# Designs tried in a protein design chat: VH-VL binders against Rho GTPase-activating protein gacT (gacT). Part 27

Target 1, 189 residues: Rho GTPase-activating protein gacT (gacT), of Dictyostelium discoideum (Social amoeba) (q54nl0r163to351)
Amino acid sequence: VPLTQVPCRAGSNVPIIIEKLIDHIERTSLNSEGLFRIPGVDLTINQYIKLFDNGEDVDVSPIEPYTAAGLLKRFFRDLPVFVPQSINKRVVSLFIDEEGKKKPVDMEILSNLRVLVHQLPTVHFEVMQELTNLLGKLMSRSDQNKMTISNIAICLVPTLNCVPAIVTYSIQMHDFFYNEVFPQHHLYY
Short names: E, the ipSAE of ESMFold2; O, the ipSAE of OpenDDE; V2, 0.75 times the mean of E and O plus 0.25 times the DockQ between their complexes.

## First folded at step 10 (VH-VL; framework fv_masavibart)

Design sf4 (from sf1 with light chain D96S; at its last look DockQ between E and O 0.82; V2 from the best seeds 0.76)
Fold by ESMFold2, look of step 10:
Order: sequence, then structure tokens, then C-alpha cells
Structure sf4 (fold): chain C 189 residues (1-189), chain A 121 residues (1-121), chain B 110 residues (1-110)
Amino acid sequence: as target 1 above (189 residues)
Amino acid sequence: QVQLVESGGGVVQPGRSLRLSCAASGFTFSSYAMYWVRQAPGKGLEWVAFISWDGSDKYYADSVKGRFTISRDNSKNTLYLQMNSLRTEDTAVYYCARVDEYEIGYYFDLWGQGTLVTVSS
Amino acid sequence: QSALTQPASVSGSPGQSITISCTGTSSDVGSYNYVSWYQQHPGKAPKLMIYDVSNRPSGVSNRFSGSKSGNTASLTISGLQSEDEADYYCSSYTDSYTWVFGGGTKLTVL
């Protein structure tokens, strides 16, 4: 089964499936214990994937929390590419020296990471922004949902098939990556 | 020198306990998740236990749940595996290995030399 | 733990190229680019040779290359040398948030 991206609403760069699922999860599910860790119902996930693939106007409101999270993960898992390999390689080079030793993180490294995040294609950048915003809200409620940054790095980040720093720092320093004025956005486009 | 060094292996009878240690040097230990991976004589590699970089999350293979406990002391750059109620099928070389799931990726870029645990009666 | 499927052994003459396969499922190799290859000489610890399907860490010869198609990853060693004689293991991250390893392949250099 080929992967397809659903269209965006007019004036938006965020796919409708992502927008609907993130909105649904944010409104209904952020206190659910083990969200994104506990699997949803595969049959239901497959049914909704078919509806979205057919261009159906899908009502996500009846989807239970773990199945909604699972559907969102499946969307990313099935993407042919979310973060270009060229960006992934350059991100690794920020953290690893030529000898293969990891550098201590500092604000110079993080500023360079921000440059690379802003070089993502427009749709990918805005999807990452919305996803990591949601995950920040999830993490802030970890007392109830038990989804620490460590659990997120184990349970969700691998489905994105990218270097973890792109996601983990975007979650923990979201304003730095997405809300501060950044004139270098898309400088290589 | 960037390395991991296991210790604490030996020969014990079934039902006894052992504690393995893994000493890290030459790198920032607290930046890495740690794994124990074992290899029975003449067999392949088997994942045993995981602990996150800050110790907040732990996972175990079903074969060792309830018997083994992974822990770490980041101030001493040391990883531990407490092995209780040992069985003959736990006989293996035990390796510690690191992963930086927070920043780098999902692969074991450094392994210790291993320590042999033999459980026989 | 489910194992990834590798051939038990492969052999080649010095200077030849050989390929070791690693077959999993859509729940591991098929869905994750976190496929790694490890070399293990007798009595030694595993050494990372390839990560993220096709990347070589610093210090690994460019004679080693990796690829993936569908549920199968491959390690190719070109210009085979006697020191390449070892056991080779693939690994992948899984939908169960665990690692699986292949059963290992013994490479013999004739």
C-alpha cells in the first residue's frame, strides 16, 4: 500500500489528518496514562487510515485516546521521509566530533541545531512544530500520564526516523526553536 | 580512553545472586541510556535490560523480569545489574552497551568487554 | 524476543565482495531506519560497523556498506580481507520498544 499525504486546509501547511488528531488528543487525552506508549486497536487504526487515504471527511471525535495516539504514530511511521537524510547527517555532526566522541551540549550547538530545524521543508517544519508543541503539553502533565521526555524518546521519536535531538530539544526548548524571531529560516531553500 | 568495563561475573549455584558492575570512563556517562546484553556460550546476542540516562525509566526482557534489577549511579559513572534467583539458562557473557536516545540515535556505539556468569549445579 | 533472520554462514575469497542479509518484518526492519550491524571476533565484544542502515562510524573501512529494501537489510563487504573473518549481527528497533538481533552470520575467508 503506497503512502499518501492528505491535503491541507486552505491557508495551512499542516495535513488535515495531523491537525485533527493533534486537536483531538490535546482536547481529550493528555491525562491518559501511557499515551503513545500503550498501543491502540490496530483494526480501528487501519480502518481510519483507509478513510483518510480515500479523502473522506473523517470524524475523529469517537476515537479513544490510545487509538488516536497510535494512528498519529502510524502516520509518521508510514511516511517515506519526514526528516531528510541530509539534515539528519548534519545534526549528528553537531554532536559528534571527527573522532566519534560526543561533544558537551552548549548554546552554540543548540543554535546550530535550530538552523538545521529551520531548513526542513515548510510542511515538515510546521508538522514538527505542532507535534512537539503537543508533546511538550503531554510532558508537562507527566505526573498523571507518566510520559516523561525519556518515555517519549523511546516510544514516539523512533517512529519519526530522525536524529532524536531534533525532537527532544524541540520539545524541551520549544520557544527557542519555534517562537523566537529567527531570520535564518529556510536560508538554504 | 572511552570505554566500558564490566565486572562481578563468576560461577554460582542456581538460586544464588550476583551483582554486575559496568564502569564508564572517557565520556559523559549521564548523557547515555545503558543496556545489558548477554550472549550464551556459542549463541547470539540477547537484550536483557535498559535504563534511561537519568535512571527514571527501566525495561526488562520477559526472561528476567522480577529477578534482575538494573540501576545506575551517575556520580560514580557506574551501571549495575542485580541478578537474583539465577538459573542455568542465565549462563552467558554479560555486556554493557550505551545508546544516546536523547540526542544521537538508536544503536550501540560502545560495548564493554563482557563478564562471564556461569550458573551450574 | 523474535530474531531477525540471517544466513548461518557465508564465505568468500580474498578480494571478493560478499553480502549478508538480515530479514525482519514490518514491525522492525521494515518500519525503522535504526538498523545496525556489529562485527564480533572470537572472544571479543561486538563492534559497531554500520548504523542507521548505511552509515559508517569513524574508523570503519569504506569496504563495509549497508542498505535496506523492504523488510530486508544487507551488509556488503567488498575487497574481502582475512581480518574480516568474524561473526556479524544485525539489529533493529521494534514496535515493542525493544531491540532484536539477528542470529548471526559466520563469515569465513577462504
Scores: ipSAE 0.663, ipTM 0.845, lowest interface PAE 1.3, mean pLDDT 88
Fold by OpenDDE, look of step 10:
Structure sf4 (fold): chain C 189 residues (1-189), chain A 121 residues (1-121), chain B 110 residues (1-110)
Amino acid sequence: as target 1 above (189 residues)
Amino acid sequence: QVQLVESGGGVVQPGRSLRLSCAASGFTFSSYAMYWVRQAPGKGLEWVAFISWDGSDKYYADSVKGRFTISRDNSKNTLYLQMNSLRTEDTAVYYCARVDEYEIGYYFDLWGQGTLVTVSS
Amino acid sequence: QSALTQPASVSGSPGQSITISCTGTSSDVGSYNYVSWYQQHPGKAPKLMIYDVSNRPSGVSNRFSGSKSGNTASLTISGLQSEDEADYYCSSYTDSYTWVFGGGTKLTVL
């Protein structure tokens, strides 16, 4: 099911399943070692997916940390498209020159990346914002949970099927990407 | 010139240790995840070990776990593979390869020429 | 992790088109678009030819193309040339946060 067809609460563009799981994980699971790396219980994940698919009012409070994280990953993996390929291709083009050589990363490149992230469909953009916010909180506790930016990238980027830069910079420069005003002179696309 | 150059290969007896090195040049070494991939004579490619760009994360194939240790020195632009308790089945050409897992994508876009490790009695 | 399945060998005449298949599972090729192809000449290191299923790096001939359907990825080489004679390996990301390679395919240009 496309992301735009997943049920949302009134006044929110973020699917209910995403809101509930992000809230639950944030409250209960941020200190769990290897969160999003260590697999949860597949049977439980499948059961909850069916409940959400049926439009039921699902209580996620009983879900243990790794299963909750697994459920969230499964949701994204099962999406037909989270980041459009057109955006992925354009993002890559920011980092490499015409000869295929990687460019030194500077604020111009990152500003352009920001523009591309804002070109995501509204629901996709807001979901990315919430997800990367969660992952930033997870990363901030890496001393305990061992989820460094590297570990997070390895676990989540493939699940989202996107260019790593979209996720890694969204996490590490979250305020720049989602909370700061858009500079008028940096509209390259 | 962008390149990776492996060294340290040779002939050793089973149970012995060997340390491989991979020297990087022509690019920002610390921006890339690094891998060791080996190829037994006349066989295919096998993933061996991974280390993240800052060295904070390491992963190993089951076949070498507990025996091999991957490390890196970003100040020297060098990747290492410490191989202990070597077995005959470890005989292979060992390649180092880079992946830009932080920015670009999940593929091996640069390989070294490889270094041959032969484990025999 | 078990290797991806490739035909042991394929052959074609100059100017022809050939296709090499790479069959995995729902835990690798079927779930992720992180399939890459590598060319290896005898005594040489592998060279990246295709990444992310169908993308060509700079400098790689447009005769090389990639696709995927279900659990099977494919490399197509059109206008076959003698220099294309080599071993070809596919690779895919896996659920185990690692990479798996195919067994390799030897391409002979007749």
Scores: ipSAE 0.823, ipTM 0.918, lowest interface PAE 0.5, mean pLDDT 94
ESMFold2 (binder alone), look of step 10: mean pLDDT 90; pTM 0.917

Design sf5 (from sf1 with heavy chain W53Y; at its last look DockQ between E and O 0.78; V2 from the best seeds 0.79)
Fold by ESMFold2, look of step 10:
Structure sf5 (fold): chain C 189 residues (1-189), chain A 121 residues (1-121), chain B 110 residues (1-110)
Amino acid sequence: as target 1 above (189 residues)
Amino acid sequence: QVQLVESGGGVVQPGRSLRLSCAASGFTFSSYAMYWVRQAPGKGLEWVAFISYDGSDKYYADSVKGRFTISRDNSKNTLYLQMNSLRTEDTAVYYCARVDEYEIGYYFDLWGQGTLVTVSS
Amino acid sequence: QSALTQPASVSGSPGQSITISCTGTSSDVGSYNYVSWYQQHPGKAPKLMIYDVSNRPSGVSNRFSGSKSGNTASLTISGLQSEDEADYYCSSYTDDYTWVFGGGTKLTVL
């Protein structure tokens, strides 16, 4: 099912399943070692996916940390597209020149990356904002949970089927990408 | 020139140890995660070990866990593989290869030429 | 390690097009777009030909193209040339720091 067709509350662009899972994970799971890397219980994940797909009012509070993280990953894995390939291609072009050499990162590249992130469809943009906010909180506790930016890039970002820079810089520079006003802000609404 | 060069391969007896090195040049080594990937004679490719760009995370294939240790020295642009308790099944050409997991994606865009390890009684 | 299924060999004449298949599962090729193809000449290291299913690195001829449908990825080589004779490996990255490789396909140019 396309992300734009997943049920949201009235006036919201964030799917109910994502809101509930992010809230649950934030409240219960941020200190769990290997969160998003250690698998959850597949049977339970499948059951919850079916309930959410049917529009049920689902209570996620009983779900243990690794199964909740696994359910969130399964949601993204099952999407037909989260980041359009046209945006992924343009992001790669920011970091790699025509000869295939990696460019040194500077604020010009990062500002252009921010513009491309704001070109995501509205639902996709807001989901990315909420997800990367959660992942920033997870990373800030990496001394306990062992989920460094490298582990997140290896174990979670691939599920999103996108160029890693979209997520890694959104995590590490969240305010720059999502809270600052800049000249191209709102041109895409 | 952008390149990776492996060294340290040779013929050793089962149960012995060997240390492989991979020298990087022409690029910012500390920006890349590194893998060791091996290829047994006449066979396909098998990943062996992973180390993150700063060395903080390391992972191993089940076939080598507990026997092999990956490490890196970013000040010397060098990747290492310490191979202990070698078995005949470890006989292969060993490649080092890079991935930019932080910015670009999940593919090996640069490989070394490989170094042959033969474990023979 | 699981393996992706490739045909053992493929052959073609100069100027023809050939396609090499790479079949995995919903847990790799079906779910992830991190599919890459590597060319390996005898005694040489693998060389990246295609990444992210269909993208070519700089310096790779546009005669090489990639695609996927369901659990199967494909590498197509058009205008076949003698230097294309090599082994070809597909790979898929998963969310668990692991790589799934195909067993390789020997391409013979007649």
Scores: ipSAE 0.692, ipTM 0.867, lowest interface PAE 1.0, mean pLDDT 89
Fold by OpenDDE, look of step 10:
Order: structure tokens, then sequence, then C-alpha cells
Structure sf5 (fold): chain C 189 residues (1-189), chain A 121 residues (1-121), chain B 110 residues (1-110)
């Protein structure tokens, strides 16, 4: 099911399943070592997916940390498209020159990346914002949970099927990407 | 010129240790995740070990876990593989390869020419 | 982890088109679009030819193309040339957060 067809609460563009799981994980699981890396219980994940698919009012409070994280990952993996390929291709083009050589990363490249992230469909953009906010909180506790930016990228980027830079910089520069005023000179594309 | 150059291979007896090195040049070494991939004579490619861009994360294939240690010195642009308790089945050409897991994508876009490790009695 | 399944060998005449298959499972090829293909000449290091199923790096001939359907990825080489004679390996990301390689395919140009 496309992301835009997943049920949302009134006044929110973020699917209910995402809101509930992000809230639950944030409250209960941020200190769990290897969160999003250590697999949860597949049977439980499948059961909860069916409940959400049926439009039921699902209580996620009983879900243990790794299963909750697994459920969230499964949701994204099952999406037909989270980041459009057109955006992925354009993002790569920011970092690589015409000869295929990687450019030194600077604020111009990152500013352009920001523009591309904001070109995501509204629901996709807001979901990305919430997800990367969660992952930023997770990363901030890496001394305990061992979820460094590298580990997070390894676990989540393949699940989202996108260019790593979209996720890694969204996490590490979250305020810049989502909270700061958009510059007037952002019309590069 | 962008390149990786492996060294340290040779002939050793089972149970012995060997340390491989991979020298990087022509690019920002510290921006890339690094891998060791080996190829037994006449066989295919096998993933051996991973180390993140800053060395904070390391992972190993089950076949070498507990025996091999991957490390890197970004100030020297060098990747290492400490191989202990070597076995005959560890005989292979060992390649170092880079992956830009932080920014660009999940694929091996640069390989060294490899160094041969032969474990025999 | 078990290797991805490739045919041991394929052959074609100059100018022909050949396809090499790479069959995995729902835990690798079937779940991720991180399939890559590598060319290896005798005594040489592998060279990236295709990444992300169908993308071609700069400098790689447009004769090389990639696709995926279900648990099977495919590499197609059109306008076969003598220089294409080599071993070809597919690779895929896995649920275990690692890479798995195919067994390799020897391409002979007749």
Amino acid sequence: as target 1 above (189 residues)
Amino acid sequence: QVQLVESGGGVVQPGRSLRLSCAASGFTFSSYAMYWVRQAPGKGLEWVAFISYDGSDKYYADSVKGRFTISRDNSKNTLYLQMNSLRTEDTAVYYCARVDEYEIGYYFDLWGQGTLVTVSS
Amino acid sequence: QSALTQPASVSGSPGQSITISCTGTSSDVGSYNYVSWYQQHPGKAPKLMIYDVSNRPSGVSNRFSGSKSGNTASLTISGLQSEDEADYYCSSYTDDYTWVFGGGTKLTVL
C-alpha cells in the first residue's frame, strides 16, 4: 500500500502506525543496545501488521523494543516507494561530478540536498522528518545503545531504499534540514 | 590516482598469524567504509570483514569471527587485517575494497589488486 | 550465508547479446535493490559494472545493463566483444546487514 493511502489521524499527515511506533520507541527503547539491528519476533511483527492493515485501533505498548523497531522497519520495507528514484538520482548527482568522481562535500552540496529532501511528497517528507528525528535521538545515546550513525545507516538506509546521504545528513543535521528557514536562493533545480 | 594497494600476503603454516595492510591513495580515506573480501583459488568472492569510516563499527563473517581483526589508521590512509589461528581454508587472494555507505551507495566501487595468503603444512 | 546462484558458464559470439542470471532469496535479492555486478579478468581485481540493479558507473560501456525480477537479477551484455570475456559476479545486500556474492559466471566469447 502506498504511503499516502495509509490511515492518518485528523490534522496529521503521518500515518498512525508511524506515530504510534515512533512514540513508543522514543519512550521505551532508546537505550536498547543494537536497536534496529537486532531482529525482533517475526511472528509478532506479522500479527501487528495484520492488525494495522485491518484498520484496527492497535495498542503498541506491549511490544518489546526490538520487535517494535522491527515492525517499523517492516512497514518501510513493504512500501512500494518511500524515496522516489528520481530524487535518489538527483541526490547522487550532487556528490559526483561528470567524470564520476566524488566531490568534496560543502555547504552548497548540503543546501542542495536540503532542497531535494523538501521535494519529497508531503507525507513522505513529514515521515522522513519524524523518522530521522527519532534516529537522531537514538544516535545521541550511542555510548549505551551502540547505534552510531554508521550502524543506523547500515540498518535503515537499505530498508528505505534511498541514497545514504538523504538519511545520514537528515539525522546529523536535522535542524538544518527541517527547522531552519528555507533560503531564497534554493532554486537550483 | 585513486587506488588501493594490499600487502602482507605470503605462505604460512596452520595456526600461525599474518597481518595484511591496504594502502589507500587519491581519495579521502576516512570518508569510506572499508571491506576485506577474499577469493580462494579458482573460487568465488567471499565477504570477510567490515569497518566503518571512523572505525567505530566492525563486523566479521562467521568463518573468521574470533580469529581475524579489522582495523584502520585514517592518519596513515591504511586498512589492516590481523589474521590469527590461520587455517588451510583461509588460503585466498585478499582484496580490500571501499564502500561509501555514508553518502553515495552500497556497492564496492574500488578494489585493490589483492594479496595472496597461502596456509599450508 | 549461501552464495547467490549463477550459471557456471555462458558463451556467445561477437556481436551477440547474452544474459547472466543471479538468483537469491527474499532475504537478499528479493528484498533489496542493492544488487551489483562485477567483472573480473584473470589475475585482476573485480571491477564494478552495475550497481543498484541497473545503474552503470561512469566509464562502463552502455552495452552492459542490469535488471531484477523477484529473487533473480540479470546482467545483459549486448554487442558482445572479445574484451568482455571474463568472470562475472553478482552481489546483494542481505537481511544480516552483509553482502553475499554469487558463485560467478565464466563468459567465453567464441
Scores: ipSAE 0.884, ipTM 0.938, lowest interface PAE 0.5, mean pLDDT 94
ESMFold2 (binder alone), look of step 10: mean pLDDT 90; pTM 0.915

Design sf6 (from sf1 with heavy chain Y106F; at its last look DockQ between E and O 0.90; V2 from the best seeds 0.79)
Fold by ESMFold2, look of step 10:
Structure sf6 (fold): chain C 189 residues (1-189), chain A 121 residues (1-121), chain B 110 residues (1-110)
Amino acid sequence: as target 1 above (189 residues)
Amino acid sequence: QVQLVESGGGVVQPGRSLRLSCAASGFTFSSYAMYWVRQAPGKGLEWVAFISWDGSDKYYADSVKGRFTISRDNSKNTLYLQMNSLRTEDTAVYYCARVDEYEIGFYFDLWGQGTLVTVSS
Amino acid sequence: QSALTQPASVSGSPGQSITISCTGTSSDVGSYNYVSWYQQHPGKAPKLMIYDVSNRPSGVSNRFSGSKSGNTASLTISGLQSEDEADYYCSSYTDDYTWVFGGGTKLTVL
């Protein structure tokens, strides 16, 4: 099912399953060692997926940390598209020159990356914003949970099927990407 | 120029140790995750070990876990593989390869030329 | 380690097109667009030919193309030339945070 077809609450662009799982993980699981790396229980994941697909008011509070994280990963893995390929291709072009050499990262590249992130469809953008906000909180506790930015990159970015820079810089510079006003934002009016 | 150069291969008996090195030049070594990938004579490619760009995370194939240790020294632009308790099945050409898992994507865009390790009685 | 399934060999005449298949599972090729193809001439290191299923790095001929359907990726080489004779490996990222490689395909240009 396309992300735009996943049920949301009225007035929200974030799917109910995502809202509930992120809230649950944030409140209960951020200190769990290896969160998002250690697998959850597949049987339980499959059961909850069915409940959400039926549109039921699902209580996620009984779900243990690794299964909750696994359910969130399964949601993204099962999406046909989370980041459009057109955006992925343009992001790669920011970091690789025409000779195939990696360019040194500077604020011009990062500002252009921010513009491309804001070109995501509205639902995709808000889901990415909420996901990377959660991942930033997870990373800030990496002394306890062992989920460094490197671990997050290798454990989560592949399930999103997107260029890593979209996620890694969104985590490390979240305010710059999602909360600061910049010139492109004013051109939408 | 941008390159990776492996060294330290040779002929050893089973049970012995070797230490491989991979020297990087022409690029910012500390920006890349590094892999060791091996190829037994006449056979295909097999992933061996991974180390993140800052060295904080390491992973190993089951066949080498507990015997091999990957490490890096970003101040010397060098990747290492300490190979202990070598077995005949470890005989292979060992390549180092880079991945930019932080910015670019999950593919090996640069390989060294390889160093041959032969483990035989 | 499990391996991606490739034919052991393929052959073609100069000017022809050939396709090499690479079949995995839903835990690798089926779920990830991180599928790559590598060319290896005898005694040489592998060289990246295709990344992200279908993208060519700078300097790779447009005669090389990639695609994917379900659990199977394909490398197509059009206009075969003698220098295309080499071993070709596919690879994919996996659910276990490792790489899986195909067993390799020997391409012979007749």
Scores: ipSAE 0.696, ipTM 0.859, lowest interface PAE 1.1, mean pLDDT 89
Fold by OpenDDE, look of step 10:
Structure sf6 (fold): chain C 189 residues (1-189), chain A 121 residues (1-121), chain B 110 residues (1-110)
Amino acid sequence: as target 1 above (189 residues)
Amino acid sequence: QVQLVESGGGVVQPGRSLRLSCAASGFTFSSYAMYWVRQAPGKGLEWVAFISWDGSDKYYADSVKGRFTISRDNSKNTLYLQMNSLRTEDTAVYYCARVDEYEIGFYFDLWGQGTLVTVSS
Amino acid sequence: QSALTQPASVSGSPGQSITISCTGTSSDVGSYNYVSWYQQHPGKAPKLMIYDVSNRPSGVSNRFSGSKSGNTASLTISGLQSEDEADYYCSSYTDDYTWVFGGGTKLTVL
């Protein structure tokens, strides 16, 4: 099911399943070692997916950390498209020159990346914002949970099927990407 | 030019140790995750070990876990593989390869020429 | 992880098109679009030819193309040339956050 067809609460563009799981994980699981890396219980994940698919009011409070994280990952993996390929291709083009050589990363490149992230469909953009906010909180506790930016990238980028830069910079420069004023001179697209 | 150059291969007896090196040049070494991939004679490619761009994360194939140690010195643009308790089945050409898992994508876009490790009694 | 399944060998005449299959499982090829293809000439290192199922790196001939359906990825080489004679390996990311390679396919240009 496309992301835009997943049920949302009134006044929110973020699917209910995402809101519930992000809230639950943030409150109960941020200190769990290897969160999003260590697999949860597949049977439980499948059961909850069916409940959400049926439009039921699902209580996620009983879900243990790794299964909750697994459920969230499964949701994204099952999406037909989270980041459009057109965006992925354009993002790569920011970092690589015409000869295929990687450019030195500077604020101009990152500003352009910001523009592309804002070109995501509204629901996709807001979901990305909330997800990367969660992952930023997770990363901030890496001394305990061992989820460094590297581990997060390894675990989540493949699930989202996108160019890593979209996720890694969204996490590490979250305020820049989502909270700061959009400068006119950085609108290249 | 952009390149990786492996060294340290040779002939050793089972149970012995060997240390491989991979020298990077022509690019920002610290921006890339690095891998060791090996190829037994006449066989396919096998993933061996991973190290993140800053060295904070390391992972190993089950076949080498507990015996091999991957490390890097970004100030020297060098990747290492310490191989202990070597076995005959470890005989292979060992390649170092880079992956830009932080920015670009999940694929091996640069390989070294490889260095041959032969474990025989 | 078990190796991805490739045909041991394929052959074609100059100018022809050939396809090499790479069959995995729902834990690798079927779940991720991080399938890549590598060309290896005798005594040489592997070279990236296709990444992310169907993308070509700069400098790689447009004769090389990639696709995926279900648990099977495919590499197609059109307008076959003598220089294409080599071993080809597919690779995929896995649920274990590791890499798995195919057994390799030897391409002979007749």
Scores: ipSAE 0.803, ipTM 0.916, lowest interface PAE 0.6, mean pLDDT 94
ESMFold2 (binder alone), look of step 10: mean pLDDT 90; pTM 0.907

Design sf7 (from sf1 with light chain N55Y; at its last look DockQ between E and O 0.59; V2 from the best seeds 0.58)
Fold by ESMFold2, look of step 10:
Order: sequence, then structure tokens, then C-alpha cells
Structure sf7 (fold): chain C 189 residues (1-189), chain A 121 residues (1-121), chain B 110 residues (1-110)
Amino acid sequence: as target 1 above (189 residues)
Amino acid sequence: QVQLVESGGGVVQPGRSLRLSCAASGFTFSSYAMYWVRQAPGKGLEWVAFISWDGSDKYYADSVKGRFTISRDNSKNTLYLQMNSLRTEDTAVYYCARVDEYEIGYYFDLWGQGTLVTVSS
Amino acid sequence: QSALTQPASVSGSPGQSITISCTGTSSDVGSYNYVSWYQQHPGKAPKLMIYDVSYRPSGVSNRFSGSKSGNTASLTISGLQSEDEADYYCSSYTDDYTWVFGGGTKLTVL
């Protein structure tokens, strides 16, 4: 089930399952300790996956916080591709030189990373934008929920099967990455 | 010149304590999460403990929870493992290893040479 | 936690290709592209040979390649040389936010 084949509402590039889960989590769960780290209920996750796969209008409001987070992670884990490997490889090259040594990070590297993020297909880009916006809100409440950027990097980012810098910098510098829209991204989708 | 060097291993009796150190040089230590991984004689590798780059998050394997404490001092470029209530099954070579899970990925690209801990009566 | 399953030993002659398997579950190898392979010579620390299933770090010979299918990852060494004789370990990220290692495979070059 490629991401581009997941149903969206008219006029939206974000899949309905993602819209509903992010909205639900944002409204109900951002203060939950260990969100995305504490596992949800597998049987409930499996049940909701079947409902979404059948194309049903799914009510997510009864889902408890850890199961909602688990369902969102399961969605990304089960995608065949979220970030194309060609993008992943180019991102690694920004941070590691030809000898395999890590480069000092500066704004030139971060600007180049932003260009690569904007080269994602439109659906993937907008899903990443919405996910990292949610994660920024989660991180801002880390005093309560204990989900620091470090916890997010170990517990959630691996589920996306991508180079971490794509996600971690998008969380930490969300406006920098998503405040500007590159015409090249939209012209070549 | 980029290296990790463990120290503090030795022979101790069961129930005693030992503190391991891992000195980092040639790289920005505070950019990396750090791990302790051990290898019992003639056996494979086993993850032991994790500490995030700023020390704010720590996690342990079930076999060592409550007995081992990982810590770091980024001003001294040093990682520590405090090992309490040692058991004979803790006998192993202990490696420190790094991961840059913020930028690069989820693999151990640099390992120390290890320090041997032997727990016997 | 659970170990990844590797054969205890593999052997091959110089110039041949060999493959070492690493079998896990859908909770690790099957769902995550964070599979890595480490080479360990006697008395030495492990050395990273493959990361992210199939990527080779700088300085590692292109004779080493990796892949996965379902719950099984594979390390292939082509053009086998005597210096390839070592222990090989796979590793994967897991649903429990930990790493698991395979039990190791002793490669003997005949």
C-alpha cells in the first residue's frame, strides 16, 4: 500500500487515517507520559487497521492515547516507502564526507537538507510536515510527557525508515523547513 | 585519532561493584548517543545500556536493570558504567560504541577495544 | 531480548562467494531497514561492514554486500580472501526500541 494510494479527502494531500490520528492525538494525548514510547493495544490497532483498509468512515475518538500513537507508528512502519532511498542517500552525503568523517553542521548543510526535503513527492512532503508539526508540539511539552527530542529520535523516528536528520531537524526547526515553499517541488510532482 | 578507549575492568567477586570508563577523543562526543555492549567469553554481542547525547535519557537491558547505571560527562568526553551487585554471568568484555541517531542513523560506527570484567569467587 | 538467528559457521575457498543469513521477525528485521553487519577478528573490536541493510561505509570493500527479504537479512562476500576470516554479527532495531544481535557466524576461508 504505497502512500500515494491511501485515501485522502477532496482538496487534501494528507491521508484520512493520518489526518484523523494526528488531530485526535493533538486534542487528547500530548500530555501523556511516554507517548510513542509506551506501546498500545495490538488487538485494537489491528482492528482499526482493518476498518481503515475497508474504506470505512472510522471514528477514532474512543482510541486511548498509547493505542492511537501506536496505530500512527504502525501506519508508517508498514509503508513500502516513506522517504525514497535516493533522498536518504543524498542526505547522508550532506553530513558525511568522502572519507566517512562527519562534517560540522552549519547553515549551508541545513539549507541543502531543506532543499532535499522539498524534493519529496507532494503527499510525502505534506505528511512529513504534519507529522513533524505534531512532534514539535509533543516535544514542547516534554516536562510533562517526557518525550524529549532524544526520546523521539530513538522511539519514533526509526519507524519512518529514513535518515534521522530529515525528521529531527524538521522537528527542531519546523518553520525553517516548512515556512518556505520551493516552486521546483510543486512543478515536478 | 578518532577513538574510544575503555578502562576499569578487572577481576571481582560476586556481589561487588566496578566502574567502567570510556574515553572519547578525536570527535565531538556530545553529538553522539553512547552504548555499552558486552561479549561473554566465546559468545556473541549483547546490548547492555544506552545514554542519549545530553544524558537526559537512559535505558537498560532487562538483565542489568537496577544493578547498572550509565552516565556521561560531556565536559570530560567520558562515558561511565557503574556496575553493582555483579554476578558471574556479567563476566564479559565490555565495549563502548557510538550512534548518531540525531543526524546519521541507527548503527554503531565506532567501537572501543573493550575492557574485560571477570566475576568469580 | 531475542537473538537474531545466524548459522554458527560458514566456509568457502578463496575467490568464491559466500552468504551469511540473519533471520529475525516482523518486529525487527522484517519491519526496519536498520540492519547492520559487523566483522570481528580475534581479539579485536567489531567493525561496521554494512548499515541500513545494504549500504557500505567508506573504506569497506565492494566485495561486501547486503540485502534482505521478509524477515531475513543476508551478507554476501564475493571474491573471498583469507583476511575475510572472522566472526560476523548482524544487528537490527526492534519494536522495543532496542538493538538485538545475531549469535554470530564464524567464517572460515579454506
Scores: ipSAE 0.659, ipTM 0.845, lowest interface PAE 1.3, mean pLDDT 88
Fold by OpenDDE, look of step 10:
Structure sf7 (fold): chain C 189 residues (1-189), chain A 121 residues (1-121), chain B 110 residues (1-110)
Amino acid sequence: as target 1 above (189 residues)
Amino acid sequence: QVQLVESGGGVVQPGRSLRLSCAASGFTFSSYAMYWVRQAPGKGLEWVAFISWDGSDKYYADSVKGRFTISRDNSKNTLYLQMNSLRTEDTAVYYCARVDEYEIGYYFDLWGQGTLVTVSS
Amino acid sequence: QSALTQPASVSGSPGQSITISCTGTSSDVGSYNYVSWYQQHPGKAPKLMIYDVSYRPSGVSNRFSGSKSGNTASLTISGLQSEDEADYYCSSYTDDYTWVFGGGTKLTVL
């Protein structure tokens, strides 16, 4: 099911399943070592997926950390498209020159990346914002949970099937990507 | 010059241990995830082990899990592979390779020349 | 993890175009856009030719191109030259946090 067809609460563009799981993980699981790396219980994940698919009012409070994280990953994995390929291609083009050589990353590239992230469909953009916010909180506790930016990236980026920079810089520069005002000269993208 | 140089290969008997090294130069070693990939004589490439930039995360192929240990010393720009309980099927050229995992994609863009490990009675 | 399926060998004459297929499953090639291609000459290390299905690193000839459809990725070499004679391997990320390689294809330039 496309992301835009997943049920949302009134006044929110973020699917209910995402809101519930992000809230639950944030409250209960951020200190869990290897969160999103260590797999949860597949049977439980499958059961909850069915409940959500049936439109049931699901209580996620009983879900243990790794299964909750697994459920969240499964949701994204099962999406037909989270980041459009058109966006992925344009993002890659920011980081390489005409000869295919990698460019040194600077604020100009990151500013352009920000613009592209904001070109995601509304629901996709808001979900990305919430997800990367969660992952930023997870990263901030890496001394305990061992989830560094690299560990987070290897666990989540493939699940989202996107260019890593979209996720890694969104996590590390979350305020810049989602809370700062765009200069007028960047709006032509 | 950007390069990886493997060393430590040789001939050993089954059940013995061997430690491979991979020396990195010309780039910021600590910014990259590192991999070992091996190639048996006349055969294809096989993924062996992964280690994250700071060594906090490690993964192994099922064929070597429990026997091989990947590690790194970023202060020495060196990657290691401790191989224990070696088997004849471990005979291969062992390559170290780097991956930049948080920018434009997942791929092995730099390889060493490889070091030959021969396990035989 | 089982290897991706490649033809054992392909051949072509100079100037021709050839394609090497790489068939996986929905757990690797079919699910992810993290497919790469490597060229290996005898006694040499592999060299990255294509990454993320269709992108070329710096220094790689524009004669090399990549694509993917379903569970099958393809490497196309146009304007075949003698120096293209080598083994070619595809690779893909998998669901198990691992990498899988194809069995390799020997390209002969006639």
Scores: ipSAE 0.507, ipTM 0.836, lowest interface PAE 1.1, mean pLDDT 92
ESMFold2 (binder alone), look of step 10: mean pLDDT 90; pTM 0.909

